# VHH binders against p49116: the designs that were tried, part 123

Target 1, 238 residues: p49116
Amino acid sequence: EGPLLSDTHVTFKLTMPSPMPEYLNVHYICESASRLLFLSMHWARSIPAFQALGQDCNTSLVRACWNELFTLGLAQCAQVMSLSTILAAIVNHLQNSIQEDKLSGDRIKQVMEHIWKLQEFCNSMAKLDIDGYEYAYLKAIVLFSPDHPGLTSTSQIEKFQEKAQMELQDYVQKTYSEDTYRLARILVRLPALRLMSSNITEELFFTGLIGNVSIDSIIPYILKMETAEYNGQITGAS
Key: E = the ipSAE of ESMFold2; O = the ipSAE of OpenDDE; V2 = 0.75 times the mean of E and O plus 0.25 times the DockQ between their complexes.

## First folded at step 7 (VHH)

Design s79 (framework vhh_7n9e_1; at its last look DockQ between E and O 0.02; V2 from the best seeds 0.00; counts 0 for: pae E 11.5 > 2, grease 26.9 > 24.2, placed apart)
Fold by ESMFold2-Fast, scan of step 7:
Structure s79 (fold): chain B 238 residues (1-238), chain A 119 residues (1-119)
Amino acid sequence: as target 1 above (238 residues)
Amino acid sequence: DVQLVESGGGLVQAGGSLRLSCAASGFTFSNYAMYWGRQAPGKGREWVSGISWKGDYTAYASSVKGRFTISRDNAKNTLYLQMNNLKPEDTALYYCARHYLGSEYPDYWGQGTQVTVSS
């Protein structure tokens, strides 16, 4: 077996909807988030180790970790997305909802705490100056998580996760040889991803979806998309 | 039309070996992950092994790990399963399938080849 990830798996280029509207709206935010989700799913399906796992395992892994992958993608693409501007617009909307008594105080508190956690995560990744190789391996560690309930082939998934960890260690050790504790500083950031609610992520970024369709329910369809269909989606051509 | 045809099954003594083949036609073989599954009498279908598009990665069920080897020849549109140290509990109909990412089920599978392991 070769390395878990190749250089093609390191490239992660998000194409934003254009032009950016003068004022951010739900449609633009949802379209941007959907493109990032599509990119993340197509990234996962291109990994040979992911392809080799049992028939139902691919969907189960992605359903279990999509919020973690999406959040890592938000951090990695924060600048191209102008994520701080999007989050500011969401906060402004929430503050207006408080003034109009449209939402409960408990709900607003939950959502604001989620936004704060997301901002802290993205800021910590930016401060560490996480590079493209590191993001790719962190996503692989998250993807090949053997500890989600209901998964089959957990031993094989664990071996792929360990391989991702070993290859990340090798990369960091060679590239950042003077910084002995860099890997530890990076890895201790990962547990925070599991503390962020996927339901709140859906409400913040995917409110523009038709009806109350969950991300969990659309993941299989995204994984099935062929390259031509995916390219049509991200360029607006159909 | 997509077609998958298995061969190589038969009767073998415990501890023996068999090599299964699956001839694929009607699609671009190198663009799909493939797998081997099996179904023993009175039991449901069991995933045995999977292989990536280029054959550079493989995965195995714990029950066959170390004994079975999956491989593919994309130039010949053929999938293989080398089975060593066969056990009576490996007795089953073995079928190959086109691995359909994002689905719980393959979109195409063969009719299978019978493997019977006597004690």
Scores: ipSAE 0.615, ipTM 0.861, lowest interface PAE 1.3, mean pLDDT 87
Fold by ESMFold2, look of step 9:
Structure s79 (fold): chain B 238 residues (1-238), chain A 119 residues (1-119)
Amino acid sequence: as target 1 above (238 residues)
Amino acid sequence: DVQLVESGGGLVQAGGSLRLSCAASGFTFSNYAMYWGRQAPGKGREWVSGISWKGDYTAYASSVKGRFTISRDNAKNTLYLQMNNLKPEDTALYYCARHYLGSEYPDYWGQGTQVTVSS
């Protein structure tokens, strides 16, 4: 049998809306996040093993893991997105909301703790200097997670995840042969992704969506949408 | 025009075997993942098996795993389903489908081939 991923799955190039405004606004943040979400979903769709599982299973997997996949994308694209600037703008807005008594203290605390977790995750990935091959395999490991409730074909999903782990191990051992513990250091970061709240991610990055629809409700549409159709809708709005 | 034409169905005794074929035309077959599905009378459509574009990954519904084998021949633009140890509950119209790529494409299911398993 063939490799789970190929070199075409290592490429993950995010393009940002231009120009970047002097003061960040919800429209710019939401468009930037939407581009990353689309790129992440279409990356998953391009994987032959994912394609083979069937449309209902595809939808179920992505609904279960979209936030983890999105968070890995944030870490991978943090510099090109200017993520630190985006998060700083969000923090400043939250601090102003406290001063004006517009949100409950408990909710603001929850959101700030989530932002801190996200910043620490992205910093840890940058400190480990995770490369594009490693990101691709990490994304495959979270995509093919058999542990999510409600999934069908979990034995097959487990086999695909094991193959992703094996291919990551082989890559790391060949490429970083003098760093015996690199694989362990990388894999120990993955549990933090399960601690990220999809509801708070929607609040931070997707508040500009009309009607505040949940991301899991639009996933079937995103998975069916061709790249050319998506790009045409984005460029037509400009 | 996407065309998918199934063949190989028929009447078979329980415990028997059939091999279904799906001839594809009107698109670059080797660029697409393919599915087999089935529909029994009065029931909704049921996904049966899928195969990746190069044929290196396969998946099966739990009801058929271990009994059915999906394969493809990209040089002949043909998808196959080997069905072993058939049961009466496998009786259905079997059809092949191309993986859904976008919202504006028509339904890419074939017309189907009938499989009837008698006890």
Scores: ipSAE 0.006, ipTM 0.372, lowest interface PAE 11.5, mean pLDDT 82
Fold by OpenDDE, look of step 9:
Structure s79 (fold): chain B 238 residues (1-238), chain A 119 residues (1-119)
Amino acid sequence: as target 1 above (238 residues)
Amino acid sequence: DVQLVESGGGLVQAGGSLRLSCAASGFTFSNYAMYWGRQAPGKGREWVSGISWKGDYTAYASSVKGRFTISRDNAKNTLYLQMNNLKPEDTALYYCARHYLGSEYPDYWGQGTQVTVSS
């Protein structure tokens, strides 16, 4: 009955692997991406409304929107991650595959287009200068999307999404009172997330980390991960 | 229990070649990306090379690129590192490691095999 998000949900700090290698290798990229994925999933888990939906529904929601959450995370953490450099490295690795004739022309086009979309999205978010509160609410809106197939409790999910939207509106109105159309400008960016392929994202960022296992299949594990274990992975304190 | 056992190390002259092997057991080898690392005396662990589960993607540290080749045989549960044109600075304990998203970092690694390159 209280607010959907609190100030604790605004904090979204990604810690990168250390030390940074001279060359951004597949291992570094995958580790970085994994940390972001874990952070995003555990952020979702920390929301009381998310917890209230139950484990099965929670898992289904995250399975449906992990790519969008991850992408928002990329945008939010673009500077800390040196995302442009990571993407350049990914392209470089992709070029090697191209030279070895491992990908079809059509597939190459799809992958390159996806990278372009990611860059464009992150750039657009940077241009808008989205703050931590706005990102939190946008992630909540994406998380509590009732229009994914196979979801249960869709009415409740919709209510949470509406609440997130209302709180975002209130925040923007209060914080950016002189910018009447800021909310609209922010929200119109969300459709771009639905145009991005989760399969291609998985291939680009996680191929070096996972074998014949999908992100979809490990989501339940991530959501059940203890905070101490998560922190150990993030800080490298193993 | 997950086990990784490296072999193939030894003493070699500069410009020589070695082929390292890593025998994996206790897990589904073909489901995991694998990589080679090394630790030189007085230095920390260094990433050397990585390979995807299917072997369709490979990566190398800049210091070994063009000289080392990583490969795998999933039917034999074995990871390989072909090292050509070895240099004294390549002297190190070489270890193989498993990488999996759900695993605690760092991932499982073997005890290593010593590679010594004489000038």
Scores: ipSAE 0.020, ipTM 0.292, lowest interface PAE 5.9, mean pLDDT 87
OpenDDE, second read of step 8: ipSAE 0.005; ipTM 0.279
ESMFold2 (binder alone), look of step 9: mean pLDDT 87; pTM 0.873

Design s8 (framework vhh_7n9e_1)
Fold by ESMFold2-Fast, scan of step 7:
Structure s8 (fold): chain B 238 residues (1-238), chain A 119 residues (1-119)
Amino acid sequence: as target 1 above (238 residues)
Amino acid sequence: DVQLVESGGGLVQAGGSLRLSCAASGFTFDDYGMYWGRQAPGKGREWVSGISWSSGYIAYASSVKGRFTISRDNAKNTLYLQMNNLKPEDTALYYCAKHYTGEWPLDYWGQGTQVTVSS
């Protein structure tokens, strides 16, 4: 009856580790990424429609889409994170590793292709000037995806996705009334999220801080954490 | 408690200019695209111009394109509409608007500022 998301769900504010190092390092990157991941999961669990699906369905949905939510979060928080600088530093390191034969050429190719796709995605979102409302609803469309294997309650999930699409359409149509193609330009960006490897995302952003534990394995625990508790788990009370 | 307060309207002669302002409060201004609309006497509400959160995307109604300029100052929570080469047909109540995510309807409009253009 009411809207799928409230103004509270539109606000998405990442708190960066402080102080920022003079030069970017693995610890800063991993801590920043972990904070974004936890913020994204806590965002999802705060949605009444999401809560109504039940804990098992909630866990299955987030396991299926965490990489898509995380990537949307990277695009939305790119300026706050200095993401372009982080990615440039990673690319420079990888290019030097090729010359020293420390990594296989096939491995480097896969990682470089992932970084290129991520840069293209973030650039396309920046070019479209996607706002907080649009990001919130794109995240809702991704979260309420009924087409992941093994899901139950797919009819309810589909209804929430359709509601998200309708509310996004209403917003775009009212804000940019005579631009009939803006919504289509936004929505055609979403399929690219499923082409990005969650394994490579884990390796680039999470190896140093979460250890080698799979994100998929820790999702049920993250969804149960309080805000203060997960900050402690990530940074050891920093 | 969303509040939008428009100002800057008045009486001008054809060919003149006015600058409208909209002071926003009660929400995070830079999370939302904003727009200007108008309602002429005896007519329905007409969309005039929209602007994205960072000003990176702007759109205009064909009737005002080239004459009006929309802008925003996120540090001041303020939306602007610079109106040049005004025509009698631009006479209307001008209001700024935000899509409202709370109650029905899904829009919040200010009370508006009157613009009257004499021939």
Scores: ipSAE 0.708, ipTM 0.887, lowest interface PAE 1.2, mean pLDDT 86

Design s80 (framework vhh_7n9e_1)
Fold by ESMFold2-Fast, scan of step 7:
Structure s80 (fold): chain B 238 residues (1-238), chain A 119 residues (1-119)
Amino acid sequence: as target 1 above (238 residues)
Amino acid sequence: DVQLVESGGGLVQAGGSLRLSCAASGFTFSNYAMYWGRQAPGKGREWVSGISWKGDYTAYASSVKGRFTISRDNAKNTLYLQMNNLKPEDTALYYCATWYTGQEFSDYWGQGTQVTVSS
């Protein structure tokens, strides 16, 4: 059998909406996040091992892990997105909502804690200087997670996850041979992704969708989009 | 300030056609991807079709592919859904939505337009 991922799976290029407004608002944030979500799902679809699992399994896996994939994508694309600026705009909106008594203090606390956890995660990945190959394999480890509730065919998913882990180990040991503990430092970051609420991610980044159609309901349709239609959503087409 | 107003629904015989419209206001329509969704009685919301902000890419649910055509007129701030060869199972409340629903982190969409297909 060949490797789980090819060099094409390392390439992960996000094209941001333009022009960037002087003052960020919900619609620019939602469009940017949607592009990243579409890119992440398109990335997953392109993996032969993922395709081999079949449509039902593919849908179940992405529904279970989209928030983890999205968060890894935010970390990987943080500079391209100017993520710190987006998060600052969200914080500013939340502060204004507190002053206007539009949101409960308890809900604002939950959302702020989520933002802080997200900032901490992205900052930790930046400090580790995670490269494109490492991100690709981390996303594969997350995608091929056999331990989500309700999954069937978990033995095959586990096999692909183990393959991802072994290929990541091989890559890190060869590329960062002088840093004996690098792999351990990278892998201990992954449990934090499971502590991130997908509901709060949806509220922060997909407010334009949450009231109309949930991420859960659109996943099957995004996964069925042709590559050209998918790229049209991501790039706005030229 | 986002407003989306759906129209064009009605009663039609199986095999017939309908054209739905969605009038958008309160935002720069040409900067946002749009979609049509539907909700049949007793069922959850179903994605029907989507269109990119420039109108050069479209996507369709498998249940409607080949029968429905989504389009937009950015000069008129209007989204369309051309529905051909309608089937009784297409009976649903049809609504339009943006990847943008407001500037204040508020959810908003119209009440939709009812489509009823009789045999």
Scores: ipSAE 0.000, ipTM 0.161, lowest interface PAE 14.3, mean pLDDT 80

Design s9 (framework vhh_7n9e_1; at its last look DockQ between E and O 0.01; V2 from the best seeds 0.00; counts 0 for: pae O 10.7 > 2, grease 33.8 > 24.2, SAP .909 > .668, placed apart)
Fold by OpenDDE, second read of step 8:
Structure s9 (fold): chain B 238 residues (1-238), chain A 119 residues (1-119)
Amino acid sequence: as target 1 above (238 residues)
Amino acid sequence: DVQLVESGGGLVQAGGSLRLSCAASGFTFDDYGMYWGRQAPGKGREWVSGISWSSGYIAYASSVKGRFTISRDNAKNTLYLQMNNLKPEDTALYYCATHYTGYWPLDYWGQGTQVTVSS
């Protein structure tokens, strides 16, 4: 039938909280992260193929890959977010005793390594100069991953993933005809996403959420939200 | 049409307090962050404080931090600014504003309410 993605799925515009504070506090970081998370989920929801899988399967897919989608979103929106500044702020918060008393030395090391991995991933994507279409298809490939445990309709999911891959291939071939190995270079970045801990990501970006609600638990709610409702929805009061 | 109407300004002695209000209409108030800005005589406009739609995020200029408190009542479509320990340098026209498009500078603002702090 028709393509998996349309031009409408290429648009991925994150609006940051404004004004930017003089000091990037936990609330600002959490709200920024929440907006990106919601945008990512809304993006997924806007894909007809995703809708066709049904609510239960959709929820399961997002639960399985939200961290990867989020991370791709971080990479894609790194400039708008001033991600390096946010990450630096997070590190500072960790160092200045917010998490120091709560985390073991080993845990701190794990968290710091995770931050490094995030930064390196985003830097690598920036170096590749990934465009909006490529990001859209990479997100689709990540979203329609059939290899997560507990998924239903895995055959259909696999078909969608294959379609995403084919469309990406076609796009890259047409757009970047002079770069024969571009497709391979961008696809080889995807395994890095699987190495990143969702728990640590949640800890870094979402600790300031109201009631310490887990991302996993709010995903069904987010997927049911209206588009205009998700800005700041899950952030705690100052 | 977006409308923002400020009130509560006036003349106050240094160390005094004022509470500003802003009545908002013409848009879905609880969908947007709100801001207070001010413009002192001979100076440019500066932002004073901001609050997200749900009050989950709040920010202050360093010059007012610890003295001013921003809040909102979404049921009443009203933004507030409690100003304590006012100083002569706080003298300005205070604007209620919203970043309708999410960008600074502020997209919409009211006519302002004058705050004058005497020594």
Scores: ipSAE 0.007, ipTM 0.251, lowest interface PAE 10.1, mean pLDDT 87
Fold by ESMFold2, look of step 10:
Structure s9 (fold): chain B 238 residues (1-238), chain A 119 residues (1-119)
Amino acid sequence: as target 1 above (238 residues)
Amino acid sequence: DVQLVESGGGLVQAGGSLRLSCAASGFTFDDYGMYWGRQAPGKGREWVSGISWSSGYIAYASSVKGRFTISRDNAKNTLYLQMNNLKPEDTALYYCATHYTGYWPLDYWGQGTQVTVSS
């Protein structure tokens, strides 16, 4: 067998809505996040190993890890998205809401903590200067996690995850042969993804898109979409 | 097709300098880390230095630290190795490389450029 991923999976290019508004608004943020979500789902769906697991398993895997894949996408595309600017705008909005709202709520504190964790994760990935190959294999390791409850074919999922780990290891060891710590530094960033709340991600990035429908509930439909419809969602209005 | 073409080698006196270049094509250069290796006569391949996609992470073999500087220009799809204070033991065929995925074989090496350091 050949590599788990091809060069088409290493390439991950996000196109932002144009033009960038003078003042960030919920529409721009939601459209940007939607493009990233559909790019991430298209990426996962196109992996031959993923296709081999079958529809029920595919849906279960993506439901379990979509937020982790999305968060890796945010880190990978942080500069193209101007993510730090987006997060700063959200923080300012939340701070104004606290000053004007007598009920400041535990939820607002949880949302601010989540934003801080997201910023820290993205900064740590930038300090390591993670490349497209490394991101692709980190996403594969996250996608092929056998630990999620209710999965079928866990033996095959484990084999795919091991293959992703081995191929990432081979890449890092060949590129940085005498730097024995890079692989470990990369891998220790993955547990932070488990701290990311899908509900808060939806609140931050998707409130204007899906209303009261969760990303979890639409994943089966996203995975079944025709390629042409998928490309329209990735590039926005076309 | 992935292609890596090295240039800039030659004969130089000990203590001298050379700058190697590696022209890359056939893949998205800035999705990948790149590295230099060398092979001295009668010896196996030795890793020299690696550089991440945007140059934010760089590593050197202990034998070349402080003397060699790796860099890249993603706009030109080019990898560089500035070699200063060259020693006779630096004499080798120098090659640039990447671990490209998508087709077998995965490891791609240039033909190399000869560096000879006289004492």
Scores: ipSAE 0.526, ipTM 0.842, lowest interface PAE 2.1, mean pLDDT 87
Fold by ESMFold2-Fast, scan of step 7:
Structure s9 (fold): chain B 238 residues (1-238), chain A 119 residues (1-119)
Amino acid sequence: as target 1 above (238 residues)
Amino acid sequence: DVQLVESGGGLVQAGGSLRLSCAASGFTFDDYGMYWGRQAPGKGREWVSGISWSSGYIAYASSVKGRFTISRDNAKNTLYLQMNNLKPEDTALYYCATHYTGYWPLDYWGQGTQVTVSS
């Protein structure tokens, strides 16, 4: 046993496509998002506790929580991604589409509400100044969720989630000892992740990459990749 | 190989000031929050102040609030504690710390630097 995560799991460094284009386009956004998704899934599969659950359970957990992991990754990597610039470009495109009658107003409203929720989440995490340790453990808490339908080995998953919660609590209480409410301020941010639509996330960040195939359907393939293939994806080396 | 090395302690009269430094190595400093603790002779360890990775979140023990200032320089892997208006009850061994997850169980504490405040 030992700690749920090691120092290698605290380190989470996204390598962006370079150079950033003068004008943002769908390809750049999808490539950036793809790198973050692959980094997030590689992070999960490298956890010994996750590996111990077995391949079928691993696939089920990541299918259930990839949008939560991805959104936490967006918040953590917001600065390196220039996420605010990407979201502003998307909003500008959507506003122009409304004015030109090219897209449904109801659909655009739904997508814009999602963007506002994402911005609010990222702003709240930035205001709390969430660090690499805290992000790693928040990701572990959402990964080891025992409450997804159809899941087996829920007792072991619950034990890993509790271990993640305990280790995060220990860290926060030691680092900010007399701020007895910091942990609660952090944890109350997590329910918002489950209100974020995975379908809208796919449309905003992955539409140019996956076509008519869902993220859900490619997850088993990504999880089975060898380390070299995974590293090639997250660095763009291949 | 994680190391935390404190310096800057000494003997000072009540009302005086000291600046403590902590040189960190062996881990990715800017991925972790840091904190200062102290231990007075014959007493348990007391938390003094904590700072988040980018200095955006800072907390102080009520006993030092308004007198002490915690800061960090991530480029230099260094944590600081500026102590003003020192009181005799601030006399303690001061140590910097982080909750490093490389091995379990692991709180990383420096060896400390002694601060003595005369009345």
Scores: ipSAE 0.742, ipTM 0.889, lowest interface PAE 1.1, mean pLDDT 87
ESMFold2 (binder alone), look of step 10: mean pLDDT 83; pTM 0.834
OpenDDE, look of step 10: ipSAE 0.000; ipTM 0.229

Design va0 (framework vhh_7n9e_1)
Fold by ESMFold2-Fast, scan of step 7:
Structure va0 (fold): chain B 238 residues (1-238), chain A 119 residues (1-119)
Amino acid sequence: as target 1 above (238 residues)
Amino acid sequence: DVQLVESGGGLVQAGGSLRLSCAASGFTFSDYEMYWGRQAPGKGREWVSGISYDSGYTAYASSVKGRFTISRDNAKNTLYLQMNNLKPEDTALYYCARDYEGSWPLDYWGQGTQVTVSS
């Protein structure tokens, strides 16, 4: 049996909406985030092992892990997205809201803590200088998590996760032979992804969605999109 | 303020055991990956072990694998390092660290605890 991921699965290129507005607004942030979400879902759907699990299992896996995939995507595309600028704009808006008593102080504190955790995760990945192959395998490890409630085919999912871990180990040992402990430093970062609330991610990045539709409700429709629709909306450079 | 306080070091003979503790305060301990590092006399700092927030993933330097065990008690905000079959080469100042911040190796936040292994 061949590798879990091919070179085509390593390529992850986000195209930002153009032109960038002079002042960031919720629509620009939402469109940027939606493009990253679409790219992430298209990436997952293109994996033969993922397709082999079947439509119901695919939907359940992505519903369980979309926030983890999205956060890995934010870290990988942080420079292209100017993520620090987006987060600074969100922080400024929240600080103004607390002064005007538009949001409860308790809610603002929860959201600020989430932003801090996100910045910390992205900074840790940047400092480790995670490459495209490493990101692809980390996404695969997250995607093929057999421990989410309600999953069927958990044995097969676990085998695919183990295969992703083995291929990551082989890649890192070959490519970073002088850094014996690199794999361990990368892997201990993954559980932090589960501490980040998908509800808060949705509030921060997807408030501009027309009809106030939840990410959970649109996932099955995104996964059914034709390849041409993905490629037409989510192409990238760098 | 974040505070990490290491303890449990001491003088031990080769082949002996020690258990190090790191008491954490000033942050939500259960939200963070935790690490042990060490600095031997005349050598640079080196990473020893790491543990995820939920204990689901643990990792060890090849020099200590099979002899050391990292663990945590999130209810007590405490990180542990069980050190078995100690060697003279394990003599070092041992530090615990929160997160992977700053330059590699880890940015340590405590004074450390000295471990001395006699031959």
Scores: ipSAE 0.000, ipTM 0.176, lowest interface PAE 16.0, mean pLDDT 81

Design va1 (framework vhh_7n9e_1)
Fold by ESMFold2-Fast, scan of step 7:
Structure va1 (fold): chain B 238 residues (1-238), chain A 119 residues (1-119)
Amino acid sequence: as target 1 above (238 residues)
Amino acid sequence: DVQLVESGGGLVQAGGSLRLSCAASGFTFSDYEMYWGRQAPGKGREWVSGISYDSGYTAYASSVKGRFTISRDNAKNTLYLQMNNLKPEDTALYYCAKEWSDYGPFDYWGQGTQVTVSS
């Protein structure tokens, strides 16, 4: 069989809502995050190996790993998103929620620690200067994780993850031949993604979602969208 | 003056186990990520495993995942690799390496310890 990923899977272009408001609000943050989420799911759907697993397995994989894919997307798109500015606005919103007695002090500490870990992850990826090919393979490694509870076809998923790891190794060894341990530096960053709470990610980035709909509940809907409808979501086309 | 000294290699039968050690000196061990690599006869260097400064995160090459366990003792400035269910394909010179901390053209590698797995 051919390679797991093609050059088309390296392209990952986030189109931000325009214009950026003078003052950040929950609607702008939610729309920006939603576009990144939709872009990430469209990226996953475009992989032939992912399609080959079938719709039920595809849905289960994305439901298990969306937070990890989203976080990798935040790191990859941090500059275009002005992520540090968004995180500052979220912190301000959380402080207002404390004043209105909507959140306990213990909960805010958990959320602030999550923000710190997210910033640390994004900074580590920036320091390593992760390129587009490396991000594509890291997302594939995360996507084809056979160890999530409740998955079927785990042997086939493991095969695709191993293929992603092998192709990443081949790429890094050829492209960064002088840096023998670059692959190791990149891979030791991945476990941090598993420690980040999907519930806290929803609270930070999707609080403006109408009807208090959970991300887990909308994933099957997103994966079943028509291509034209999906493109409208990620580009903001009316 | 960074120094890394590997030990614990040897000859073992397929299905056996070995524990490798790497004694580090000349730098603040607890501040750096550490790695294990190997070089099989007639092949280039291959990354095997890595561990963060606080042991919070580990990573493994697909060929060794589930069989090898990397660990560290920051109080003793020592890195370990527990190798279980060894295969003939694991035969190689094993060496530890430090995360690169300064400007320069290369990572620091130890001298290595030979692991030979008989069929």
Scores: ipSAE 0.000, ipTM 0.166, lowest interface PAE 20.9, mean pLDDT 81

